# Ledger of designs, part 287: VH-VL binders against q96il0

Target 1, 167 residues: q96il0
Amino acid sequence: APERGAERRDTAPSGVSRFCPPRKSCHDWIGPPDKYSNLRPVHFYIPENESPLEQKLRKLRQETQEWNQQFWANQNLTFSKEKEEFIHSRLKTKGLGLRTESGQKATLNAEEMADFYKEFLSKNFQKHMYYNRDWYKRNFAITFFMGKVALERIWNKLKQKQKKRSN

## First folded at step 9 (VH-VL)

Design C18 (framework fv_ebronucimab)
Fold by ESMFold2-Fast, scan of step 9:
Structure C18 (fold): chain C 167 residues (1-167), chain A 120 residues (1-120), chain B 111 residues (1-111)
Amino acid sequence: as target 1 above (167 residues)
Amino acid sequence: EVQLVESGGGLVQPGRSLRLSCAASGFTFSEYAMNWVRQAPGKGLEWVSYISSFSGDTSYADSVQGRFTISRDNGKNSLYLQMNSLRAEDTALYFCAKGTEFSRYGFDYWGQGTMVTVSS
Amino acid sequence: QSELTQPRSVSGSPGQSVTISCTGTSSDVGGYKYVSWYQQHPGKAPKLLISRVSNRPSGVPDRFSGSKSGNTASLTISGLQAEDEADYYCSSYTSKSTYVVFGTGTDVTVL
């Protein structure tokens, strides 16, 4: 028996469509993958009574997302551009055209493409190391503030419960 | 009113040490990243060091790595730069600069600087 | 540390517009929207003028505007005034390390 699901016929079935909730949302929501970074953006819900600590956590998460999206958009663009330049240069050296008789882009053999991947990884090694370091540091900070927010919420609930009990 | 006041600069011989201090007021010091930025006489700005709001994360320019140590005391609203094995090239006006919350990519407030002269 | 390239000097007359360029690479200016501009008068501390490419902090006149195209960020000062005579520095996040890189600086002269 088929289950009833979303009736949207979309070519991006794994994605969550962009939307503005018709009612006031109490949760973060996830958009479709960005065209350039291929990462799904998170749109953060802002509570009416957001504490200063909650605001800090949200801003840290937003800034981390923005940085991460920019990094991967640029990595993907750089990879694609340099790959095409490498293929074009090697085909020119061989005296070959840019397209095959079938109309497909002319390509290099696996051994030649391995040279490109080796050069690209070597060239970007330091950049990726610093990315990983910054990524871990940012996630540590996010985890730390998540813990502080959780403790604040627990404390507030305990205070509210105690006040209700005395009334 | 945000204020940053540096101190501890002076004339020092090569190979010796100095400790710079920065007193902060007018904002919640413990919530912001702090930086040291220097400027040699008649030259441009050079970022020196960064420390996160919780003191766990530090970074240094290659030119000072292993010689300088940044630290902070959130209870005293104070930032420090311990400068060891000083060289003539370290001669500069040293600024204390407040970062934008969790990012060091912008410095919204600066102190007036403290002059460090490394000479015989 | 690699520096971002700025023209050494730019000049203009009162009421004119001047533009200062700040050129980097895809690992800094070209890759990220974390470009800041600072104004420094002789003997004074730098003052934040623009952050995040084009955001003006409270108190900065709208005569100052920032933009970015490719690997080059630009600061434009419209309606140039005598008080705008100062050194201007750009800065950017860099993915090559966890530190900031500054520009070489530009001296703006109001003729």
Scores: ipSAE 0.435, ipTM 0.755, lowest interface PAE 2.8, mean pLDDT 84
Fold by OpenDDE, second read of step 10:
Structure C18 (fold): chain C 167 residues (1-167), chain A 120 residues (1-120), chain B 111 residues (1-111)
Amino acid sequence: as target 1 above (167 residues)
Amino acid sequence: EVQLVESGGGLVQPGRSLRLSCAASGFTFSEYAMNWVRQAPGKGLEWVSYISSFSGDTSYADSVQGRFTISRDNGKNSLYLQMNSLRAEDTALYFCAKGTEFSRYGFDYWGQGTMVTVSS
Amino acid sequence: QSELTQPRSVSGSPGQSVTISCTGTSSDVGGYKYVSWYQQHPGKAPKLLISRVSNRPSGVPDRFSGSKSGNTASLTISGLQAEDEADYYCSSYTSKSTYVVFGTGTDVTVL
């Protein structure tokens, strides 16, 4: 039985951005764009006295970020592969080589590439619709928790002011 | 004037090899894809192989895949077809055909052909 | 195997118009977009008559015209002349293992 070479699904490595902010940071840090997703990762600050509500917000933001990183890393990989395949196929159909006389990679013109983009977008339309839906749901939840955290902070400040007036 | 001159045809036994050549002139050979097309006696045209202008990307008909090899020497303005494991069904007049600006638009110039006969 | 089907023979009198059809039988999506036509006289190499469905190269008489509807391409010869007696082949590219495919050929006879 010929061993079906397992097509190594080049799963985009879950590239946890190796961006490490300074240890003494008291705020969120934005890293450089990830090489796979092209998204800038955020390192979330963890307060010493983090409330359960603040922790929940932070976790939700982190999970949403990871979800976004993974989606776009995979999407960009798929796009790059399909683009290369399209170019090669089209050049072959034209009877053109993959390289120019100067040794550069042969490319298609803007009109031909427009066809690729249209096809790619059409093929991935449903995927993008689901992504957008989920993106809005996640961001709505984040915004909701941001509001709760803001209210909690206001309430805590008011309680502290009352205690200072009573002493 | 564009000229394509095929050579190397002849009588061969089954299982033998033969190499066809096509000498090109009258155009910038390196800028055009080249093709081999064959025609069996009293039959229609059959595309055999093409090679791209520069990179040497190649394609073959299923009937000759793995047996024939197309190549080119742009310095010599020459196209080649190495034919291995020849069969009786390979008996045909073999034409060298020049691609247009794009091979998909057709072949604008043809040679007169070279006859290959495969017989026991 | 993707094949282009042509009528075996077409005949006409001098001065008449004849049409040769070329029908793609392949289910190849996007195949046969560009069709070429060739004329071949007995014992001669093929000559390109039409490229890209309807483009006529220089030196080809205007009595030759090409068209396409759906998966059927057509070559029309208007004002048929004795010199037009020849074999005619359509051709196209495929997205499959075979890069180029030729039609079955049509023998045109001038009566």
Scores: ipSAE 0.015, ipTM 0.567, lowest interface PAE 7.4, mean pLDDT 87

Design C19 (framework fv_ebronucimab)
Fold by ESMFold2-Fast, scan of step 9:
Structure C19 (fold): chain C 167 residues (1-167), chain A 120 residues (1-120), chain B 111 residues (1-111)
Amino acid sequence: as target 1 above (167 residues)
Amino acid sequence: EVQLVESGGGLVQPGRSLRLSCAASGFTFSEYAMNWVRQAPGKGLEWVSYISAFSGDTSYADSVQGRFTISRDNGKNSLYLQMNSLRAEDTALYFCAKGTEFSRYGFDYWGQGTMVTVSS
Amino acid sequence: QSELTQPRSVSGSPGQSVTISCTGTSSDVGGYKYVSWYQQHPGKAPKLLISRVSNRPSGVPDRFSGSKSGNTASLTISGLQAEDEADYYCSSYTSKSTYVVFGTGTDVTVL
């Protein structure tokens, strides 16, 4: 059952409690930055009495987080790949090897890398414009549902007060 | 049950305008994004336009940008597509499609479509 | 606008399995888990079969399954039946100039 999970103690094989959010916690918690996106994920707490509207809001927030994580992971991988390709191409054009005489990776100076950053930004301008538009649309939807949830909670409190007053 | 019923299609000359309507029922219309998707006779599906549930934000396929305008009236549970400067290439069956969970990435319900023929 | 690539046609006999591929790029199928599949019978509207790569909506038989590897998504129809004869379209979110792009479509014939 669910209660059995709350009664368990989380310990490492060494007999020392592992770091983790308390199982009895009634709060969302924030994880470490994702390796690829560099964004911190939010792990959502699911209350026992979650309403359908609250579930809808949580799912919308989870979907938005997944989309955002995937977008930035992909963007970071694309940046790294294209940066490496640019460096290799420029070194080849200069007649230089991929490694220095000391065996270290050959690099370009800041002035040469400026060409890459200009090209990357230019190529990705439209993509980033669409990202920003989607980001604002999603946050508007989240704000709207947060407002609906707040109104539902106010209404439920008013119903409780009305019931208590009749006594 | 969820129903989407398109109307307003017909035969129209190139360069003219036409307005499509989609009447929705069986769900809370104001909470879902809506889309128009078209299919030319014997051809595949092409996404045309999107409108959000809440902000009135819209998006268009490059082929219709600047010529088509998507709009909605949540009080009437209705979606519209105003088509201006029509071209022969716009000839298609136009479907009204409902987004899933505020997502434009999947369409869980579709209407039967309304046929638009642009010909001289 | 560029479409996702599907085979023109796939055929099988009743009870067999068929698989339809949907190939894109890292900006759509390869980069995101927002692939959907639609079934369209002649003269009818499309019906959602699969969303988010592998999620089946209520009412869709479990013999329809979806998967993705790299830039290619796949729809598998097991236990093929006569009523599965239809056109099948994939779609994906795209980070380029449009929100959704459709595949070229695949005609499934049950022989």
Scores: ipSAE 0.064, ipTM 0.657, lowest interface PAE 5.9, mean pLDDT 83

Design C2 (framework fv_ebronucimab)
Fold by ESMFold2-Fast, scan of step 9:
Structure C2 (fold): chain C 167 residues (1-167), chain A 120 residues (1-120), chain B 111 residues (1-111)
Amino acid sequence: as target 1 above (167 residues)
Amino acid sequence: EVQLVESGGGLVQPGRSLRLSCAASGFTFSEYAMNWVRQAPGKGLEWVSYISGFSGDTSYADSVQGRFTISRDNGKNSLYLQMNSLRAEDTALYFCAKGTEWSRYGFDYWGQGTMVTVSS
Amino acid sequence: QSELTQPRSVSGSPGQSVTISCTGTSSDVGGYKYVSWYQQHPGKAPKLLISRVSNRPSGVPDRFSGSKSGNTASLTISGLQAEDEADYYCSSYTSKSTYVVFGTGTDVTVL
């Protein structure tokens, strides 16, 4: 597990982790950014009388969020690892150590790093294309079910209004 | 150091209720999600319920949905499980478990468990 | 209802290596990097050995390592010791029916 102190520093600027919403929250809320994905997770409110359709929508949104979080966590870790390997390789080729004279991690200039970014993007082009395809598919499904839930709620309100007038 | 201590287990008749408690210490309780995990005698682990630290959002295994209620009191560093309409298949050792950064990343600390036996 | 599939038992001699598999679906082990491994000695609470497929908590020996390929995660115990004799459980986040699903458990015997 990542260090607790590092996680707290990562979330401190957002202030979210320092607030404890009421236990009986009736709304979704946004958590602090995940250390690896850099995305803020949404904690979904679960109504006491959730309909099967509402449950299906919520589970689809939760599954999509987890898929999205995992994709970006993996992508960011892969990027960081390959970037460090590239920098070490280039520094070795130049006959330089892994640290600067000031004791900081040695870095490459913007022109040299452009080579890495070009290679990384080319290498991951198909992966990102499939991510975008799946992202659109998931958002289409979510929008479709959001529409169904909205219609269900409108119908239920109309039925209750009619019942109140009939009583 | 982190400690979790469960209590409230015992022998109970089918259809009755029981309330489990878990006392937490050694960490900022309100910042972490908490879970209940059970283990029937001689069987494997089964996740029962989850509650978030910040919003108090809950989730339940299908086998207990509608019968069990997880809750917490952050001011008392305590976690609870209200168990209603108990069945023989609910017989198990019930563990209180702390989530890591997220519960889906795993449970880094567990209590010793409290035994619930549902029998006549 | 859904459990991750583990072998019932695995055995080895002191100093050898053993590997325990944990097989699920694309909705759990295959879909996410949220696989955890737990060690449970008789009469004791489970202890977290590995989180997020391969991350070792402080205090866990480097003899324990985790990996994942497709729908199968693996726990490898190298340099087997008598104290490693225990039940081992995998777990994963799931998008299917529950928040977390556990494996069927594996009994590790040190011969």
Scores: ipSAE 0.000, ipTM 0.460, lowest interface PAE 18.0, mean pLDDT 80

Design C20 (framework fv_ebronucimab)
Fold by ESMFold2-Fast, scan of step 9:
Structure C20 (fold): chain C 167 residues (1-167), chain A 120 residues (1-120), chain B 111 residues (1-111)
Amino acid sequence: as target 1 above (167 residues)
Amino acid sequence: EVQLVESGGGLVQPGRSLRLSCAASGFTFSEYAMNWVRQAPGKGLEWVSYITGFSGDTSYADSVQGRFTISRDNGKNSLYLQMNSLRAEDTALYFCAKGTEFSRYGFDYWGQGTMVTVSS
Amino acid sequence: QSELTQPRSVSGSPGQSVTISCTGTSSDVGGYKYVSWYQQHPGKAPKLLISRVSNRPSGVPDRFSGSKSGNTASLTISGLQAEDEADYYCSSYTSKSTYVVFGTGTDVTVL
């Protein structure tokens, strides 16, 4: 138990990173961040009496999650790849090795990296604008269908009250 | 039982157009992404295009971008591929394929395919 | 455009194991968990064997298994049977312009 890591025994539970929603659930469940996108996936609860409208809403939310996961996984991969290539190129230009004496990756200071970050943001500006536009379109559609589902539920409650009064 | 039935293939001249159809049954069509995948005679599989279920988002292989248009009619459980400016290299068996429950990147059901031959 | 690299052919005797590799890059096989495997008998449509690297659809025997390490995914067929003689294709999501890329295909022969 007295290993340096033993003090964190309670703070590093072994089961936390497993993507397994509860066996039975009455609501949506949020998982750990995806390895590639760094986004938390949502496992959607499916009611036994799900209406066709509720199914459409759920599928739209699932499609939006997949689109979002794919976009950020791709963006993170592109960033990491271009960052490493930039660092490698600059170190070669300076005549420096790619590794420190301790075997760790050599790096550039914040001032030297500023050019990369500026270039990356400028290069990806249009891509991020299209992402934001599509994200707003998808959220508009989701909100619209959430509204329809809410109205359907209100209507069904009113119908139940009317039927209950007739009995 | 899930069934996908392709139609519309045939012999066409280079530069002409052809429209393929896929009739789907046995599942809630509007909830799944649909794909076209082709296979040239004696060659391997090549993904052509996809369309998502509800939102209708589309994507195309570079080889067909700008020439082919994928579309769907969820009320008719039908998928379409409009092929314009056909080339000899488009000659292939065209399969309709359904995306899986948890990923549109895998195809759990396929039709038997419809043969498109582009020749003069 | 670019296809994932598979061996042209692999062969084995009944009861043996064969493994088919599927090699890509960090922008497809190496970067994502969306690798699938398909079996195609001559003159027939492909059949899904494995999705999401290692998930077996219902009806696929346990002797088919999938894995991935780095930029290479693998399909292993244990207890090889005569009916396993077919063409096998891998596929992966790709972050390039193309949505999905297929492998070059592998012909499995049972001798």
Scores: ipSAE 0.000, ipTM 0.523, lowest interface PAE 13.8, mean pLDDT 81

Design C21 (framework fv_ebronucimab)
Fold by OpenDDE, second read of step 10:
Structure C21 (fold): chain C 167 residues (1-167), chain A 120 residues (1-120), chain B 111 residues (1-111)
Amino acid sequence: as target 1 above (167 residues)
Amino acid sequence: EVQLVESGGGLVQPGRSLRLSCAASGFTFSEYAMNWVRQAPGKGLEWVSYISGFSGETSYADSVQGRFTISRDNGKNSLYLQMNSLRAEDTALYFCAKGTEFSRYGFDYWGQGTMVTVSS
Amino acid sequence: QSELTQPRSVSGSPGQSVTISCTGTSSDVGGYKYVSWYQQHPGKAPKLLISRVSNRPSGVPDRFSGSKSGNTASLTISGLQAEDEADYYCSSYTSKSTYVVFGTGTDVTVL
């Protein structure tokens, strides 16, 4: 039985951004762009007296960030791989080597690459549509919880003011 | 205007050799892959051979592998097919065909063909 | 050997639409992504009609259209004309060392 070479799905390593904010930070930190996703990770601040609602919001933001990082890391890897394969195939068909006489990597011009971009976008159109849909759903949920947290904070401030007036 | 003109066809005996030529004009010859395609009398089209524009990389149909050699002279805008050990089944009209920017998109220009007849 | 199968002949009256199928029989499902179509009149060289399944080169009438579903490509000739009487060949790129395969050809007759 010929061993079906398992196409190693080069899953982009879950590049947990090694960005560690200072321990004494009282705010969210934005890291440098991740090398795979090109997205800037956010390290979310955890308050000492985090409410259950605040915790839920933070978790939703974290999960959404991880989802975005994984999506774009994988998409960028796929794009890079397919682009390289296209270039190599086209150069081969044109009878051009992978390297110029000067030893530089042979490249295709913008017009020659236009077909690749069109094809890539067409092929990934459905994937991007699903991503956009899910992106909106997640962000809507986050925004909703942000509103709830804001209301909770207002209510807590009002209660504290009433207690201070009664004493 | 793109033009492809085949020559070198004729009557040959089995086991003999023949060399076909194709003169190309109207485009940058070195930038395109070139192909030979043949058509036996009253039959369909059969791809024979491919050569790249610059690297000179070649490919052949299984039916001609080891017997035919495709080559090109970019300075003369010429394509060649050296046919050795010819067989009766090699009798066909041989077309020179220009590849597009990418070979998977087909052949956009064809010559009128040159007839090769292999008979005892 | 990877072969593209076409109907031997298709006929239609002037003004009708005819469709030619081209089915890949090769187990190499990945090799037939792009299909080209050629028209060949008797005693003439083939002419490119369709590239990349559905792309018409300049100078090809809009009555010629290409499509693909699964492993079957189709050429449709709408508004059939007497001048459309010819042999039609599909072609595709293969994943093997052989770059190109042609279909068996279809003779189109105008009744």
Scores: ipSAE 0.014, ipTM 0.565, lowest interface PAE 7.9, mean pLDDT 87
Fold by ESMFold2-Fast, scan of step 9:
Structure C21 (fold): chain C 167 residues (1-167), chain A 120 residues (1-120), chain B 111 residues (1-111)
Amino acid sequence: as target 1 above (167 residues)
Amino acid sequence: EVQLVESGGGLVQPGRSLRLSCAASGFTFSEYAMNWVRQAPGKGLEWVSYISGFSGETSYADSVQGRFTISRDNGKNSLYLQMNSLRAEDTALYFCAKGTEFSRYGFDYWGQGTMVTVSS
Amino acid sequence: QSELTQPRSVSGSPGQSVTISCTGTSSDVGGYKYVSWYQQHPGKAPKLLISRVSNRPSGVPDRFSGSKSGNTASLTISGLQAEDEADYYCSSYTSKSTYVVFGTGTDVTVL
């Protein structure tokens, strides 16, 4: 059965490459930014002898990443959609078409866009506050389990050193 | 076998307080988030409150924020809901519900509920 | 408050398929893959039927399936049976609050 390897697409000899041969990794790797969230996903290495505590930490980190990716993809999509709707509405109010004579999409100047940014920030204030609270709470949880895993590894190393001294 | 048993419900006058309890068994209580969900007679489900397993982080529905307090005693495998300044609108069957491995994935076990009636 | 919209009732005959919709916004059903479905028989506690849009817990028959498109999640019950007569509720994680919102509920009648 061919071995499935991890794929690295973050770097390429020519700067950009579609082809990147998959390869096995003994550590985590970071992928390219997601089109919608703009966040780089972390692909976690799973050792064959992963402890239950290590598995719990990894699952917590994976679930937190999944939530974070979905949150920012949703936020970015909402921003882009509402921005476009605002621009179209203002152009219609001015009696202007959606395209310039040169065929480019018509745009608003920075002063006009300031109204949109104020409305968007005000409308999304509570949503962003809840995001920040959840993010800090999840990071505290991850740090706590990272500490438990570190203590487990230290304990196991001490036990291993003690066993070697007995022989 | 996972079991959740609620108690503490009853008839109470508006403006008074009531404390609900939930006794849990059949799982490692401290490792799972716990929730209170209510259902008014003949109505749908409404999420009330959440408490995490290890950190004790809490969250509340807007309708009960500032009036209700969720707490847990991991040593006694017990969940509590302190309800203050009760209103007629708080009349409902109150369920204790266990989160799955991650509570965003849903509530996998529920108690039978305890009835709270707020009436003069 | 229930924020997710479900039909009040759906009905079908034994052996038929019925589908229940659950419509929210981009801040809940549309934005996240954290939709759950619950079955509640009269006088009983709710039972988790589906999690994460389409994941069936152990013991749930495969005739129950979930899906999601845009702001609408759907629960489909194929091969409808008499014991499926119950109330069904959807729920979703929401970025408008710190946790979860339930649907208005749907009464399924097997005729």
Scores: ipSAE 0.389, ipTM 0.753, lowest interface PAE 3.0, mean pLDDT 84

Design C22 (framework fv_ebronucimab)
Fold by ESMFold2-Fast, scan of step 9:
Structure C22 (fold): chain C 167 residues (1-167), chain A 120 residues (1-120), chain B 111 residues (1-111)
Amino acid sequence: as target 1 above (167 residues)
Amino acid sequence: EVQLVESGGGLVQPGRSLRLSCAASGFTFSEYAMNWVRQAPGKGLEWVSYISGFSGYTSYADSVQGRFTISRDNGKNSLYLQMNSLRAEDTALYFCAKGTEFSRYGFDYWGQGTMVTVSS
Amino acid sequence: QSELTQPRSVSGSPGQSVTISCTGTSSDVGGYKYVSWYQQHPGKAPKLLISRVSNRPSGVPDRFSGSKSGNTASLTISGLQAEDEADYYCSSYTSKSTYVVFGTGTDVTVL
């Protein structure tokens, strides 16, 4: 039954657990933003009698979502880490402490951060280009399998009509 | 116990074709991505090709793109590599390797490899 | 980039620690937490030692540990034993047009 699967949390290849869809849900639903990627996951409804082709499409969509979630989670964490390291490095070079007399975190001004942003964007340009290529490939594959599933459903309906007319 | 057994290697002339097979057992084959990795005699490892578990999404190293085709038959627990337009630089031991998860992460089990020699 | 850079060889005596570096770019080692390490004895298939930078699969001794800083990942073998004499390869997930890139390999010799 659907309730059996829906009650269990799914674990993504990225190591992030997903929340189950609401009980008795017959539709896909959108979850809250992931802590690291800041993207909203889609939790897929699994029919009791899902065909092998429908399963392939769902798994492809799930795999693509997990790939996308992991890419942005890593990108966001890398940005935050490198930003913090850059700030600490520059404050040390300037002879400043990591915190002000009031206990607040010491920060760099916009002009000082411009070097970091420019270097980070330049360094990650190729990574984002290849991300876009993979994203296009995955979306084309999803569209292709959506077409195959649609044809399968049409074929099955035609077979059912023939059986009803023959009988 | 997980087992991967490669076959189909041999001596072949440049420009010819060869098909490799990998028989898998001990795990739910359709749930895991599969890969081909090669190693030229006395050289390092080179990733060749990837195929996802359920969708059959494929990817290839630039050196083999357009010449090699990876495929799988989940009903037979089998992985294949169709190698066309073979070159001397394709000479290597070819390993079948199982992905650790449903995607592009590490290889937790490997076969013993099958040797492909491309020579005139 | 077709290969990650590793030293050709490292050596140590039994009981010592050795560290193997694996250097790439921001589109592979620096950009993702999907660095793996493999051990290969002569005439044998590679064996997975470390996945996801520092995750040790069941059956791998805790003498093997992984870490990463910036564009460089490291494999440390502590308490070096004769059986550790082998070739070691790093690999990384990549956002380039290829799926996975391997390192150049390092021969570990136990003196």
Scores: ipSAE 0.000, ipTM 0.523, lowest interface PAE 11.9, mean pLDDT 80

